# Designs tried in a protein design chat: VHH binders against Protein Ta0236. Part 13

Target 1, 206 residues: Protein Ta0236, of Thermoplasma acidophilum (q9hlj2)
Amino acid sequence: MHDLIMSMAEVDISLDIGTKAVRLARAAASSYLRNEKLPDPPADPIFQEKHGVFTTINTYPGNTLRGCIGFPEPYYPLGEGIIRSSIYAATEDPRFEPMKIDEISHVTFEVSILTQPVEITVNPEDRPKAVHIGRDGLIAVYNGASGLLLPQVATEYRMNPEEFLEALCEKAGLWEGCWKYKKVKISKFQATVFGEKDPEGVVEKR
Short names: E, the ipSAE of ESMFold2; O, the ipSAE of OpenDDE; V2, 0.75 times the mean of E and O plus 0.25 times the DockQ between their complexes.

## First folded at step 8 (VHH; framework vhh_etentamig_d1)

Design g2 (from b4 with G55R Y113S Y116S; at its last look DockQ between E and O 0.47; V2 from the best seeds 0.00; counts 0 for: pae E 2.6 > 2, unsure alone 59.5 < 65)
Fold by ESMFold2, look of step 8:
Structure g2 (fold): chain B 206 residues (1-206), chain A 127 residues (1-127)
Amino acid sequence: as target 1 above (206 residues)
Amino acid sequence: EVQLLESGGGLVQPGGSLRLSCAASGFTFSSYAMSWVRQAPGKGPEWVSGISYSRGYTYYADSVKGRFTISRDNSKNTLYLQMNSLRAEDTAVYYCARTEYRYTSDWGSTYKSFDSRGQGTLVTVSS
């Protein structure tokens, strides 16, 4: 599956852009915690384009989740979305206490840039075949209920496509096997992920 | 200036139906998520329902799920709430509001404070 992920088309965002995105995320959180002027987004055109985005903050070296907030729909220009998601991940994730300024040098920042969701339109029986583990995130919508899972959920929990679809049903508050029903709308999207190897260190594509 | 105008409220019997509308102006309606919020007598505001700017994502409070349907028409700058199977407990002033929907990594919905809201429309459910 690892080799399959490496061989398939990924969202084509350069490491240069990804590095700028991660640097922006760190600068936004740091400036906010210091009560300083927030950074301007980089000038590159992509930062003015609307993209879905998540900022993830992990402890270092423990690499445990410290905060993760985002906007899966492309509601904001990417630069604004990164700034907002980073500040919220640091200070307004309800699962965690607001970050203290002295903590910021002991965490790593990761930015996930999302593509526009595309509906999976095959027969329900074939939906698992349309899901690429490690590449695809999923959204389910049915009768006013909805749920979303990021691509890394499947790899972190070692799920196959059918297990991923089941987890999606549970996340959406739907029934076991909901993805087998044609009226449950299932969409997929991709995320290109860039993160610091260590605090303020080299940024790598994940 | 941002303007939100609710309409469609009124007096209705339990079990009845009502459709609320919210006319938006002074901003790019299609660029914002929208919500309905209600304020019942003697209670604080209660979020009722929300919809993404793309109409692809709708959200409902448990108290109204299965009975209410939110929708939007971005070409007419209008937000709607179809309310069916109304109960006395639905009696409230209903407001439309611009909202920001934020997600945690484990799929949760959180709300940042509402940017603006209208003056409201009264819904009274009574025999």
Scores: ipSAE 0.239, ipTM 0.640, lowest interface PAE 2.6, mean pLDDT 85
Fold by OpenDDE, look of step 8:
Structure g2 (fold): chain B 206 residues (1-206), chain A 127 residues (1-127)
Amino acid sequence: as target 1 above (206 residues)
Amino acid sequence: EVQLLESGGGLVQPGGSLRLSCAASGFTFSSYAMSWVRQAPGKGPEWVSGISYSRGYTYYADSVKGRFTISRDNSKNTLYLQMNSLRAEDTAVYYCARTEYRYTSDWGSTYKSFDSRGQGTLVTVSS
């Protein structure tokens, strides 16, 4: 059962806001690792709005994944979501051991601010046509299993729409070609991504 | 203050049905995913079912798939669990829990955490 599909809300986020978001992510993770008081979100109204969000931590200068946690659904105001996701990325990503405080200066932070996911309601065979590589992230849900891929996954691995959907099936622990089945629910979302060029360095829009 | 109040528990025979309700207050109910978790005597807590905040995505533990149905009415701030074909092993205290679903990237898994729960309602399945 699905509720009414909410309209796609575009996220128009300035570099200033993006910079503040990334700084908040770093500060939250750093404070947590130091057992210090967590930072407060910036006063800008957008940080009080509910948005899905991911925080990605990469090693520097190796640029390898060190942690990535997010909330595709807007559970929290953006500010709170960033604080939580950054801490989780640093300490509770099951793929990695918790970060140590001495690592904080050797990583870069990236924040992805998401739009509301929207179900792709076209015929299953036409789902690839509804997917825009480089723009759309994907979510698959079926019979208690779920998986999510951020938009940049498709570009990093140079996937076409079908390959992206196949990867999504795999991510969700579903069978090959699962996206061709109507009962498998596929949703798409967009993300605005901001990230440090180097540790505590200039933030750029990705 | 977040408040969750479960109801609908009781004694039922194997094969019977029961419907649980959870009344939520103290937060914007429609903005949060919700779950049912249960704890049997002498066992740890077990996640049973979950539902997204507004999209209606539903999730189930393998142990209850095909038998239980989770739903919600956001206009009433209420979560439901329809339990059919009940078994002795379903005996437990059932808790309503505000749920955080977190995702990992790059082939990671979905994880659930619970920041609030009610006092629970007892479900006993016995002949």
Scores: ipSAE 0.309, ipTM 0.644, lowest interface PAE 0.8, mean pLDDT 89
ESMFold2 (binder alone), look of step 8: mean pLDDT 77; pTM 0.803

Design g3 (from b4 with S31T S54K Y113Q Y116S; at its last look DockQ between E and O 0.03; V2 from the best seeds 0.00; counts 0 for: pae E 4.9 > 2, unsure alone 63.3 < 65, placed apart)
Fold by ESMFold2, look of step 8:
Structure g3 (fold): chain B 206 residues (1-206), chain A 127 residues (1-127)
Amino acid sequence: as target 1 above (206 residues)
Amino acid sequence: EVQLLESGGGLVQPGGSLRLSCAASGFTFSTYAMSWVRQAPGKGPEWVSGISYKGGYTYYADSVKGRFTISRDNSKNTLYLQMNSLRAEDTAVYYCARTEYRYTSDWGSTYKQFDSRGQGTLVTVSS
């Protein structure tokens, strides 16, 4: 029964589902760039469930960011969220020029399926203790302004929890130390990530 | 073809209440997040409140939190803003706006995309 409990804990979002998610992302961007009918989501029930999602597009073989747009709040069904985020990552990321169809074979797609953000409700001074570097992404919301940092930002920049919270304040366009103010809402989330090893190639869980 | 028609504005005393409505047509209302945005005389536009496409999530500017309630009825293609405890500072033209919240990943922030809004309804709070 112990072994069953461990296997159930590792069943959430299988590689089969992740592969379908990444294939959907590529198909959506490709179809959009070709002015073709957009793909239908896979039939699997998870694609009709509400999940936050990001689609990331990286250059290949350079593996540098080409576009990444997402919806951390789970108000779209996952399939719709993947389609929208993929098209936006390819064509409407303000950091980059829209992709052209001839680029599609020179990029890899990655889909991040997010847990629901959960507000960190401890006293503000204790918020750093609730942040797990390498696991948690963070969202700050205050007075219509917001910012988001994915979990890998903290590890890539070697941040401790306080530094991560400060970076979040800066990202949200708020003041230094904003995370110490109770009315700044800070939430955390985790991501399950699947991506192509090479364009249209094998999908792996990250 | 997108049409958003605000109504329910008027003159009200401080402390009073108004209910704004926004009738939507020309698009599938139930698939879009919606917002109320206001513009006071001589000021730039200010986002007031937002609601997710099915109404499960609501958001408020701090200046109105606890006094205003956003809601929607997707069967009637209508967005509402219940405004209570009105203050002179709430005087503005109120607009209904079709909204999508997007996030960039690399140090990204949210940005609201208001791709359509109505002509507005004037709310004046004065004795």
Scores: ipSAE 0.065, ipTM 0.515, lowest interface PAE 4.9, mean pLDDT 84
Fold by OpenDDE, look of step 8:
Structure g3 (fold): chain B 206 residues (1-206), chain A 127 residues (1-127)
Amino acid sequence: as target 1 above (206 residues)
Amino acid sequence: EVQLLESGGGLVQPGGSLRLSCAASGFTFSTYAMSWVRQAPGKGPEWVSGISYKGGYTYYADSVKGRFTISRDNSKNTLYLQMNSLRAEDTAVYYCARTEYRYTSDWGSTYKQFDSRGQGTLVTVSS
């Protein structure tokens, strides 16, 4: 029985769509903070499709995390997901105080459009071999505890697969080497990432 | 046996600072997330701050953000809480607690489960 490694089709998302996604994220957060009417998603069909999504907000020019919230599973149409995740990233990330409106001009927005997470079912010791740095994001779940790391975390910190898994354990608040335990569920996902170079600036695919 | 011993508490005036320490033994300290929890007289326990096992991630309750800093030295099996700009409402017994975090990414919620804690150290903020 050939395990059809369903090649999770990399969602080929155009830069145009990515730009619209990031703009939507910024607009949603901005509108919310201003207590204004939220923007409507773009009319492009993809925004009506259900996709996992994360919105990341970073300070500018410091490039430090200011908020990151997402839906790793495709709970919402992409447009709605972006609106929700951006607002939550700005106001309901438990790691940070809610953003103030004056911060909007000093942050950059990044949107990650995700594939469906797939459990890594190999032997725990072989999990590093199943992780592709720069491509795979990771999710760990154990006894109600969970953590998620986006693919770019591994690249930004120049992690190897084992280090990435270890970071995942730390992120989840689990124990060192938690990824070696079978009862700890590890899943991977892919993301297409778009982000502003500077506040309200050019959006690039990352 | 897991042992956690808090120290550094005392009487301080509003606006003052204290540094709490927690000495851990009986387990591999560097492999566990840790938290500070406090309990004021007549109130239930309140989570104050948390730190991942390597110290890469720190978390704070809204009530202490910007004023408190959690850190750890795994080489010394010690957890710290630097408390600045102390307020009367910070008066409580502070406990060091071995922590399991439950994080939900969809809503940005973090839940904490504590399996061990010390006897606590009293912090009194009063003029």
Scores: ipSAE 0.106, ipTM 0.459, lowest interface PAE 1.4, mean pLDDT 89
ESMFold2 (binder alone), look of step 8: mean pLDDT 79; pTM 0.811

Design g4 (from b4 with G55K S105E Y113A Y116S; at its last look DockQ between E and O 0.56; V2 from the best seeds 0.00; counts 0 for: unsure alone 62.4 < 65)
Fold by ESMFold2, look of step 8:
Structure g4 (fold): chain B 206 residues (1-206), chain A 127 residues (1-127)
Amino acid sequence: as target 1 above (206 residues)
Amino acid sequence: EVQLLESGGGLVQPGGSLRLSCAASGFTFSSYAMSWVRQAPGKGPEWVSGISYSKGYTYYADSVKGRFTISRDNSKNTLYLQMNSLRAEDTAVYYCARTEYRYTEDWGSTYKAFDSRGQGTLVTVSS
């Protein structure tokens, strides 16, 4: 049961599907910036299923963040979520100026397809044991404050579970050790990530 | 056509409480995130609070945290705002709005009031 729950929480998405997802993201942003009709999602059934999703845009070749917007809850069908998240990452990320069409050839697109977040309901002292580094992303919510860290954040910065939870508290604008308080809601999710190797180039699983 | 009808405003003394309601029609209420936005006389709109369609996430501006509670009843197509410990600076016209909450990987959630607002309900906090 324990092993089955961990297995069922993971999304196994083919490279073919991932490539279609990334191509859709680029096409959506490109079409929006040119004031053209937005693309239709691919016909594959997964694009009609509700999934959380993030689109990430990075500079190329610098590989620095240019925009990243998403919906961790499965609010939209995946195809619609990709279209919306891509346009928002390109034009509505408050950290950056809206992209211009000339910039689109100097960025790479990445799509993260998420599982439904599941609340970590163990006693607060056991929360670090419920976090799987490299697999889990985290969400914290408390009294209107919220924060989210994608799974790769912990791997990139070589965090252990307690450090990841502390980073989450900081991200949410909460106090040190917020995760030790039972009224702070903490949820976990997984992401399958696909991205372009270079602009408009080969898509790979990350 | 989307319709949002706010009610429950009124005159209240500092420290008092009010409960605002927003009746929604013309769309599938349970499929949309919702928020409350307020506008004080002579000022621009200020986002106050929001709630996801699943009721799993609630969001609050710093100015109202701990005093206001947003909720929804999807079976009645109704959004609520419980307002406690009211202050003079809470005086405003309060609007409900159909919204879309977006997340950055670095900054948590970002607020966006989207699509439609109701006509508003006036809350006056004065001695």
Scores: ipSAE 0.347, ipTM 0.695, lowest interface PAE 1.8, mean pLDDT 86
Fold by OpenDDE, look of step 8:
Structure g4 (fold): chain B 206 residues (1-206), chain A 127 residues (1-127)
Amino acid sequence: as target 1 above (206 residues)
Amino acid sequence: EVQLLESGGGLVQPGGSLRLSCAASGFTFSSYAMSWVRQAPGKGPEWVSGISYSKGYTYYADSVKGRFTISRDNSKNTLYLQMNSLRAEDTAVYYCARTEYRYTEDWGSTYKAFDSRGQGTLVTVSS
């Protein structure tokens, strides 16, 4: 039995909120690296709502990945999720050494705010029809293996829905065509992404 | 204060079954992922199984796949572990742990952090 919350609610997030989210991410990581008191989330109600979230840190101007950590399921209110994910992206991404404080001015922050994942309950053969390229991110879970692909992965690699699902199988370490099996749980979500153009610079909606 | 209280451990023969329970208090149980972690004598801690806050996702170590089942009742603030086909190597103290699952953008692996756990319950599998 798969007991995911079935919500079709989309995340409608303004640029103002997105800017605040990115600023919070930067402030949290900076404060942590400086051993300072962590910032408080903004007072806007959305930061008290539970949302999945990812924080991505890229080098500037090289634009290479420096860290990325997220919570696809809404463990925390958005504000807390941003604080945690940003700190973890900076210091506990297993792919990278912890950031040093002198790096903070040479990176950009990006925050992805997610909708609640919704299980795709159609017949497995019809799963591609339920996937919207450019909009939907995907999650696969099977026997302790899991994988996630953000919506932009499909667009960056110019994937069709079936290719996207295959990529998901690969990402999860599952077999080719795993998405055709009913026991493989496939869920979809949407993300709104905000990011700095340059360090501490203007935030744009991606 | 976060409190986790494990129960249900005991002595069981190989091939037997046991059901563990964990009573949670001091936090919003339904908002957190939970895990079972075990530690055998002379060995380090081993993650056994995890469940998301909504029951939508369950995870298992390879060593227990097909034998153990994790579940939760959020209305009772209780976590469960059904253990079937028990083996001698399953002998350990089993801990209930509040869990934070962390993911990268490629999500190739699941990273777990445990910010709290109980005192544990001993499971002994022996003839």
Scores: ipSAE 0.092, ipTM 0.520, lowest interface PAE 1.3, mean pLDDT 89
ESMFold2 (binder alone), look of step 8: mean pLDDT 79; pTM 0.815

Design g5 (from b4 with Y53R Y116S; at its last look DockQ between E and O 0.39; V2 from the best seeds 0.00; counts 0 for: pae E 2.8 > 2, unsure alone 64.2 < 65)
Fold by ESMFold2, look of step 8:
Structure g5 (fold): chain B 206 residues (1-206), chain A 127 residues (1-127)
Amino acid sequence: as target 1 above (206 residues)
Amino acid sequence: EVQLLESGGGLVQPGGSLRLSCAASGFTFSSYAMSWVRQAPGKGPEWVSGISRSGGYTYYADSVKGRFTISRDNSKNTLYLQMNSLRAEDTAVYYCARTEYRYTSDWGSTYKYFDSRGQGTLVTVSS
C-alpha cells in the first residue's frame, strides 16, 4: 500500500519560529539604541526567505501603539526585514519621537509575517465575496497608483467587505468605486502575527 | 563602486514627451527599490516617482500622476521614467536613486531615499 504525500498549499509558521522572530525584533531595536552590534538572524531557513513583514511596538501595560513600520512587499529576507522594521518602528516612525533606551522595558514587540499576495480574479461585482474581514489585507494597483490596507484596518473600523474595498481605493488615491473596474488589480494577503504578552515575556501567536 | 548614469534629458516644448534612463552598475540592481528625484533651479529636491525591486509596486508624487510612468528592466540593470504632457514646472535636473520604501500602519506610507548617484540629466520645458 503506497501512501501519497499530501502537499500543503500554504506556509504554516510555528510558534518556535514566531518566538525567534519576536526575539530578533526586540534584540535589533535594543542593540541599535545601545550602539551595539546588531543581532544575526536565526539560522532557520525561513529567515533567509523573502517575506513582507511589519514590526509593531506597543506600550505596556497601556497597550497603545508606539510604532509600526513594515515592508509589505517581500523586499528582504525575513530576518533582515525584521531587523530593519524593528529599528524603524522604534526610531523612524514619523508619528512618534524616536525611542530612548530607557523606554524599551515598557513596550511589547509584535511581528507580522505576510503571505504572498494573491490576485482576486473574480468578476468585479463579486470581489466583495472574495474578501474575508479580519483575515485578509488588500492591495490595489492601477496605472502606477497603489495602496495597501492591513487586515486589522477593517476590524478596527468595523468595515464590511465593500467598505474595506472602498477604503482601499481611497488609500491608493483612486476614485470612488475603483474596485468595480476590472483593470484595477486587487490582491489579498494574510498576516501571521506573534507578539509578547509582556515586555520580554512569553510570545504568543495571535 | 555604485554607479548610476542618468540620460535622456533635453529641451522640449510644453505638452511634449521625454524618456529618461538610468544605467546601474556596481551593485545588484534587482535587489533595490529605485526612485526618480528632481531638483528645480533654486529649490530643494523633490521626490517624483518610485518602484519596488521587482517592479510590482509603483508610486508617484501627486504633481506627476497620470503623466509620468516609472519602469525598470532588471535584466538590463536599467530604470526608466516616461514623461508625457510635460509642463514648464517639470523643468529640473532629474536623478535616479536607490531607495527603501516603508509603510506605517496608520493608513500612511513613508518614503526613504538611500542615496542619489551621478550628476543627473537636465530636463528643460519651455515655449
Scores: ipSAE 0.253, ipTM 0.643, lowest interface PAE 2.8, mean pLDDT 85
Fold by OpenDDE, look of step 8:
Parts: sequence; C-alpha cells; structure tokens
Structure g5 (fold): chain B 206 residues (1-206), chain A 127 residues (1-127)
Amino acid sequence: as target 1 above (206 residues)
Amino acid sequence: EVQLLESGGGLVQPGGSLRLSCAASGFTFSSYAMSWVRQAPGKGPEWVSGISRSGGYTYYADSVKGRFTISRDNSKNTLYLQMNSLRAEDTAVYYCARTEYRYTSDWGSTYKYFDSRGQGTLVTVSS
C-alpha cells in the first residue's frame, strides 16, 4: 500500500513546530465541523515537506480515544497531511460516529510526525532484534493486507519486540507468527509526538 | 485540476482479454497510489486492484486474483489493467482512481479512499 524506502533520517521537530502542528489539526477539524474555510498551514518550511502523520483525538478529561487517522507515507505536504488526518479523525474514523461541533471543546488533539518507513531486511527470526520498543512503529504488508502500530502502542501495553510483532500481525488481520515469514514485509518508522494537555491548552512533546 | 481518462473498454467474449489504460494529468502521478474500481449495473462500486506509487506493490480483490494484472508507467503518467480470462461477472464500468490509504493507530483496519476518478470505460463480457 506504500513504497518502502531505505532512509535512516530522523525527524527533528521543535516544540514550536509541534505546537503549530497541533493547533493546525484542531483548527482544521473545528473549521470543517463548522462548515468554515479551512485554515492554511503555517509558513514554516517543514509544513511544505512530505512527512507521514497521524492525528489522534482524545476525550477530555476522560482521555479515551475519540478518533485517529494517519498516513505513514502521505502523498501530501505535512501541512496538508495534518489538515486531512485531523478532519478524517474527527469525522471519518470508522470506529466512531462523526464528531459534533459541541465536542470540539471537550477533546484534545495529538499529532505524530513520522519518518519514512524502512523495511526490516534481516532474517525473519531476527526481526525482534531489529525492533526498538518505545522508538519504532511497525508496518506489516502481505497480499493486500496491511497493518500499522505507532511506537507508543508498544509502551502503553508494555510489549516486548516479539509481542509487538504479534500485535502487528493481528492488526493487519494476518496469522499468528506472520512476522516469521519472509514474504510478509515488515517495516519500521519513528514518530515525534505532540499533544495538548487540555483542550486548546499547552502543547507538550510526548 | 486532477484529470483521469480511462480507455480500452469494449465488448469481449468470455475467456477473452482486454487491456485498460488510464492517462493521468493535473498532479504528480508518481506521488500517488492508484486503483481500479468497477461498478456493475445495479451494484455498488467494487475495488478491483491497487498499485503503490513506485509500482513495487500490487494488490487485487479475490474476485480477480490470478486473472488481472495492474501496472503503471510513471514516466508516461499512465495506469494499466491487463484483464485475462474475463467472465460475465466482470462486466462493469471501470474507473481509474487516485487512491489514499488511511490508517488507524489503535486496533482498526486500513482503508482505501478514492479522492478522484475518471469518467470510466465500459467493459462488457458477453457471448
């Protein structure tokens, strides 16, 4: 579903840029829900660069998932990716009903900016050794099926690398131990995450 | 403006072959995944096949696996669909579609969305 590239470049994102990214996400979702003109991305050059991105929306103060949509390899500049992912997270996440405008003040926004995925090319049995918990997100692709897990999923559920890969297989709708098969393509990526402490509040680097 | 122009459709007998083409313009073709989607009379749209930006990955619906082959030439901004062993149930209007793959980070699935498509080309399989 995406083109895997061999890039070890890391994303170095400042808190200022992260704050702007989160604000853009909120503004885009809010404007869309209000049927208003969508915001323009910030003028900072990074928003014109191509980066994978996820927007996560959580309830406040309950801190439960309300929506999450992303593009690990977006076709759009970062700014456009944020606008699209935030709107989709708010209105087109298939797990949830579309948000209403009155919900916008009772949610927090989180934006994950990603590196380009890199295929793990080691022997399948050694794939766990190539996975760093807390740093690496994972993508699995096999015969039209695919799944993705962000780095924080592993930490939130206290997974080891093998458990993380198993979870990935499940996410992709593949069989248990699918990561042991060479034909199953496993890729890894990194993410820098920024999120609001409270609605429209201070943005923190996660 | 994004433009997609399908061609190559026509009447073919069961067991026959047909090759569809899609000429893309108005966007950076190599930056987007592409798909073929078809719609039979009285039915909803059905995803047929997809191809990654570089063409390194191809995907097929179960109904066409082993019979259809998707390919692309990024230098020509063109998408192709080779259809072999055609069946009556393959009769439909075939659309070329720019494809956006959306992911969920929790325990959901990956979804395909088509933000643009052409006018389509009719494929009729009949004896």
Scores: ipSAE 0.218, ipTM 0.590, lowest interface PAE 0.9, mean pLDDT 90
ESMFold2 (binder alone), look of step 8: mean pLDDT 79; pTM 0.798

Design g6 (from b4 with S54D G55R Y113T Y116S; at its last look DockQ between E and O 0.61; V2 from the best seeds 0.00; counts 0 for: pae E 2.3 > 2, unsure alone 60.5 < 65)
Fold by OpenDDE, look of step 8:
Structure g6 (fold): chain B 206 residues (1-206), chain A 127 residues (1-127)
Amino acid sequence: as target 1 above (206 residues)
Amino acid sequence: EVQLLESGGGLVQPGGSLRLSCAASGFTFSSYAMSWVRQAPGKGPEWVSGISYDRGYTYYADSVKGRFTISRDNSKNTLYLQMNSLRAEDTAVYYCARTEYRYTSDWGSTYKTFDSRGQGTLVTVSS
């Protein structure tokens, strides 16, 4: 039950921890592709805490998506979540064929550590006002359908809050303007993002 | 060790109702999404319904929407499935399964996998 109560505050994560997280993601994917023993998470306490997490893999230097899998709910300790999400991003993203080992040196890894999603409870017409572009990720749920967009999606596509919500509707397979309906549950979350500048290179906070 | 124990199955007439329960142990129940999966004779497994770990987001297969209701009591480590308006095609062994919901970024879909399940409980709908 304690794991269910997460603060709305941004996760204060140092660059050192972020670097370790990204390195863990790369190591896990690499080990898996090589059919080697998976790495152990770092000993830092945060890796034993339960957090939502996403691993994103991009081609280098093309910077195109190669895979992205995550858990918005805190199923796993952060370390385990990173290991799982990175392997899944590399080998089980349904949008892509499984990565080959020779690709590992031509991709960059990015890890997003998430806060617990919180439902936006304002009037539906006011939902855009409750969305902060560049900070908030979004989740939509309605009648068995669901969709999620990370905060960086809004910035990458230069979306305003309304456009972001529309994109969310599309992501969830729902109708245009679905975010205006009260029965459609919209939740928001925040993410701290760390990513490699180049393969196995310096990790930056995004 | 993760343990899931289903109960509540039995014989029921078409149009009848049944409530399944699943007792969970060996893990922090409140931290995991859960699902019901069923397998009819001669058929493969079919996902029936899912529920998030706390906020109660619920998901249903089209075949059971409007008829089945999934719920959970985290204080009792128990998952439930209320089945109403049962049909012959609902006949199956029903399994409780610890669920991993995977999300994709951008324009991908949501996927689910099951890393643990119980022995199942048989539901037979027959006149």
Scores: ipSAE 0.322, ipTM 0.634, lowest interface PAE 0.8, mean pLDDT 90
Fold by ESMFold2, look of step 8:
Formats: structure tokens, C-alpha cells, sequence
Structure g6 (fold): chain B 206 residues (1-206), chain A 127 residues (1-127)
């Protein structure tokens, strides 16, 4: 427990680090689309530490999802995870066609830096009580299928914990009420999110 | 160079058990998710089971759930598949594969990619 508590306290990430993360994401996607050498991660120690990460790309000014790929488990150093997730969000998100270089100046980049997911181990009927709206993102895993929702999804859609768990089941391609079945593994995590206000513009903490 | 060496295959009767091993070298084994993939004669590859780098998550195809158990020993750079209650349909060449599990925030689907695989070990389930 003590090490987990210390780890959670250490995830308060500065705007300076967040700005570097978002700049890295944009540079990685841009360099890849131009067939240029990929950028090196910033030297700051956190980019060498393993963290879960997502890169989200939205259209601008429309602000609609253009791609979002990530690795909730912390098995890459953060810098490498940002580079990979950015390139994948731009070019390998199966929901969208690969991005063309002409699009890069018409999108905004957002990076979500995650805590390690922790399984919710209570009885299934009590799982909603273990979910904190606005703080927690969720992962469901069952039978080779999985899905996740970032923390901001619940607040943007004004969901309560049960609604959030139901939405998670849908996103995982599972059945309605899947979270009530104990063999469906539900995990939670937190995210610190930084994103561009405008393409290549000022980065803000979300 | 990434090297993956499967072993432990053989001929077994229906209902029998086998334990497959995969010795890994040429990369930092503990940093990668791993999977077992099988290919029956005349068919395309089928994903069987996967495990995260830290053993925190295990995954199974419906056809093997409850019968197969994936595990890993990061200190020995070795991946395992315990196969119980074997059936004729399990006959295939089994490969271990270095795997990257990716998540989308939309649609909710996870998908896996296999950036390397071994040469395989044959499992034959027959009377």
C-alpha cells in the first residue's frame, strides 16, 4: 500500500512537462507522415520512466475525434509511448483512414499520462461504489475483448458510476450489464491530460 | 536479433495435457506482452492466449478458456502455455509471439499486433 500511495502522489505533472509531451506527440506524427527521422524524447527523467499513455487527435475547428490510441499498461518509457501512440493515433486507428500530411495543421494533439491500472476486486454489485466520477478511467477485459473509457468521458456526458460502467461494456464490445459478471475484469486508473488550444498553439492542462 | 524458440509439443490423446515453453532472447523479455498463436493445417493463424509484460492481465480465446493457462517467468525469459483437456480441434503448430496490445478510446475495442513470432512447435491431438 505505501508504495502505491507514494506513486499516486508523484503523478502531479507540471505544465512544462505536459507541454513537452504534447510537442513530442505532434512532432512524432508529423515526422512519420513526412518520412523523416522521428524525434528524440525530452531528456527529463519522467520520459524515461514507464507510464501508460494515450494520444488523442481532434479535428480543428470542429473538435471531433480523429484518432486515439494508447497503452494503459506502463510497459514503455513515457517518451517512447508518446511517440508510438501518436503515430498510431494518426495512421493506425482502425476507426479512421490514415492521416495525410495536409491534415496535420488542421488538428489538435492531446496527451493523457496514466497511472498504473488497479483491478476493482469488490463483489460485482459493489463495483459502482469503487468508481470515482471525474477521477477514474476504466478498463474492462473479458475473453480476449477489452475496452476503456478515459476519465473525462464520464464528466463530459454527466454519467453516474453505473452509467459509466454500462458505457464501458458497450465500448468493450461486451453485453449490457457485463460489469455485473465477476469474470469480467474491471480496472481503474487516473490520467493527467494536456492538449493544444489550437493547432501548434498553447498547451493547457485539462 | 529477436529469437523465440517454442518447445513441448507432441502427440497426445484427447483429454490429455501438454505444457508448451517459449525461450526468448535478443530483446528485453520483461518489457513486452506475449501471446500464443496457433495455425491448424490449411488454415490461417488463430490467436490463442496473451499475457501482459508484468503478468497483470491474461487473455484467452473462447475456444480455450478454462482449459489453457498462459504464464511467464521473466527471470528465465520464458513464456508458458499449460494446455489441459485437449481436443482434436487443438491440433496445430503453436507459436509464441511478441505482442503489442493497443486500446482505442472510441468503439472500446482492443487489438493486438504480432511484431515477431517463433518457428513453432507441433501439437497433435489424436487417438
Amino acid sequence: as target 1 above (206 residues)
Amino acid sequence: EVQLLESGGGLVQPGGSLRLSCAASGFTFSSYAMSWVRQAPGKGPEWVSGISYDRGYTYYADSVKGRFTISRDNSKNTLYLQMNSLRAEDTAVYYCARTEYRYTSDWGSTYKTFDSRGQGTLVTVSS
Scores: ipSAE 0.253, ipTM 0.647, lowest interface PAE 2.3, mean pLDDT 85
ESMFold2 (binder alone), look of step 8: mean pLDDT 77; pTM 0.773

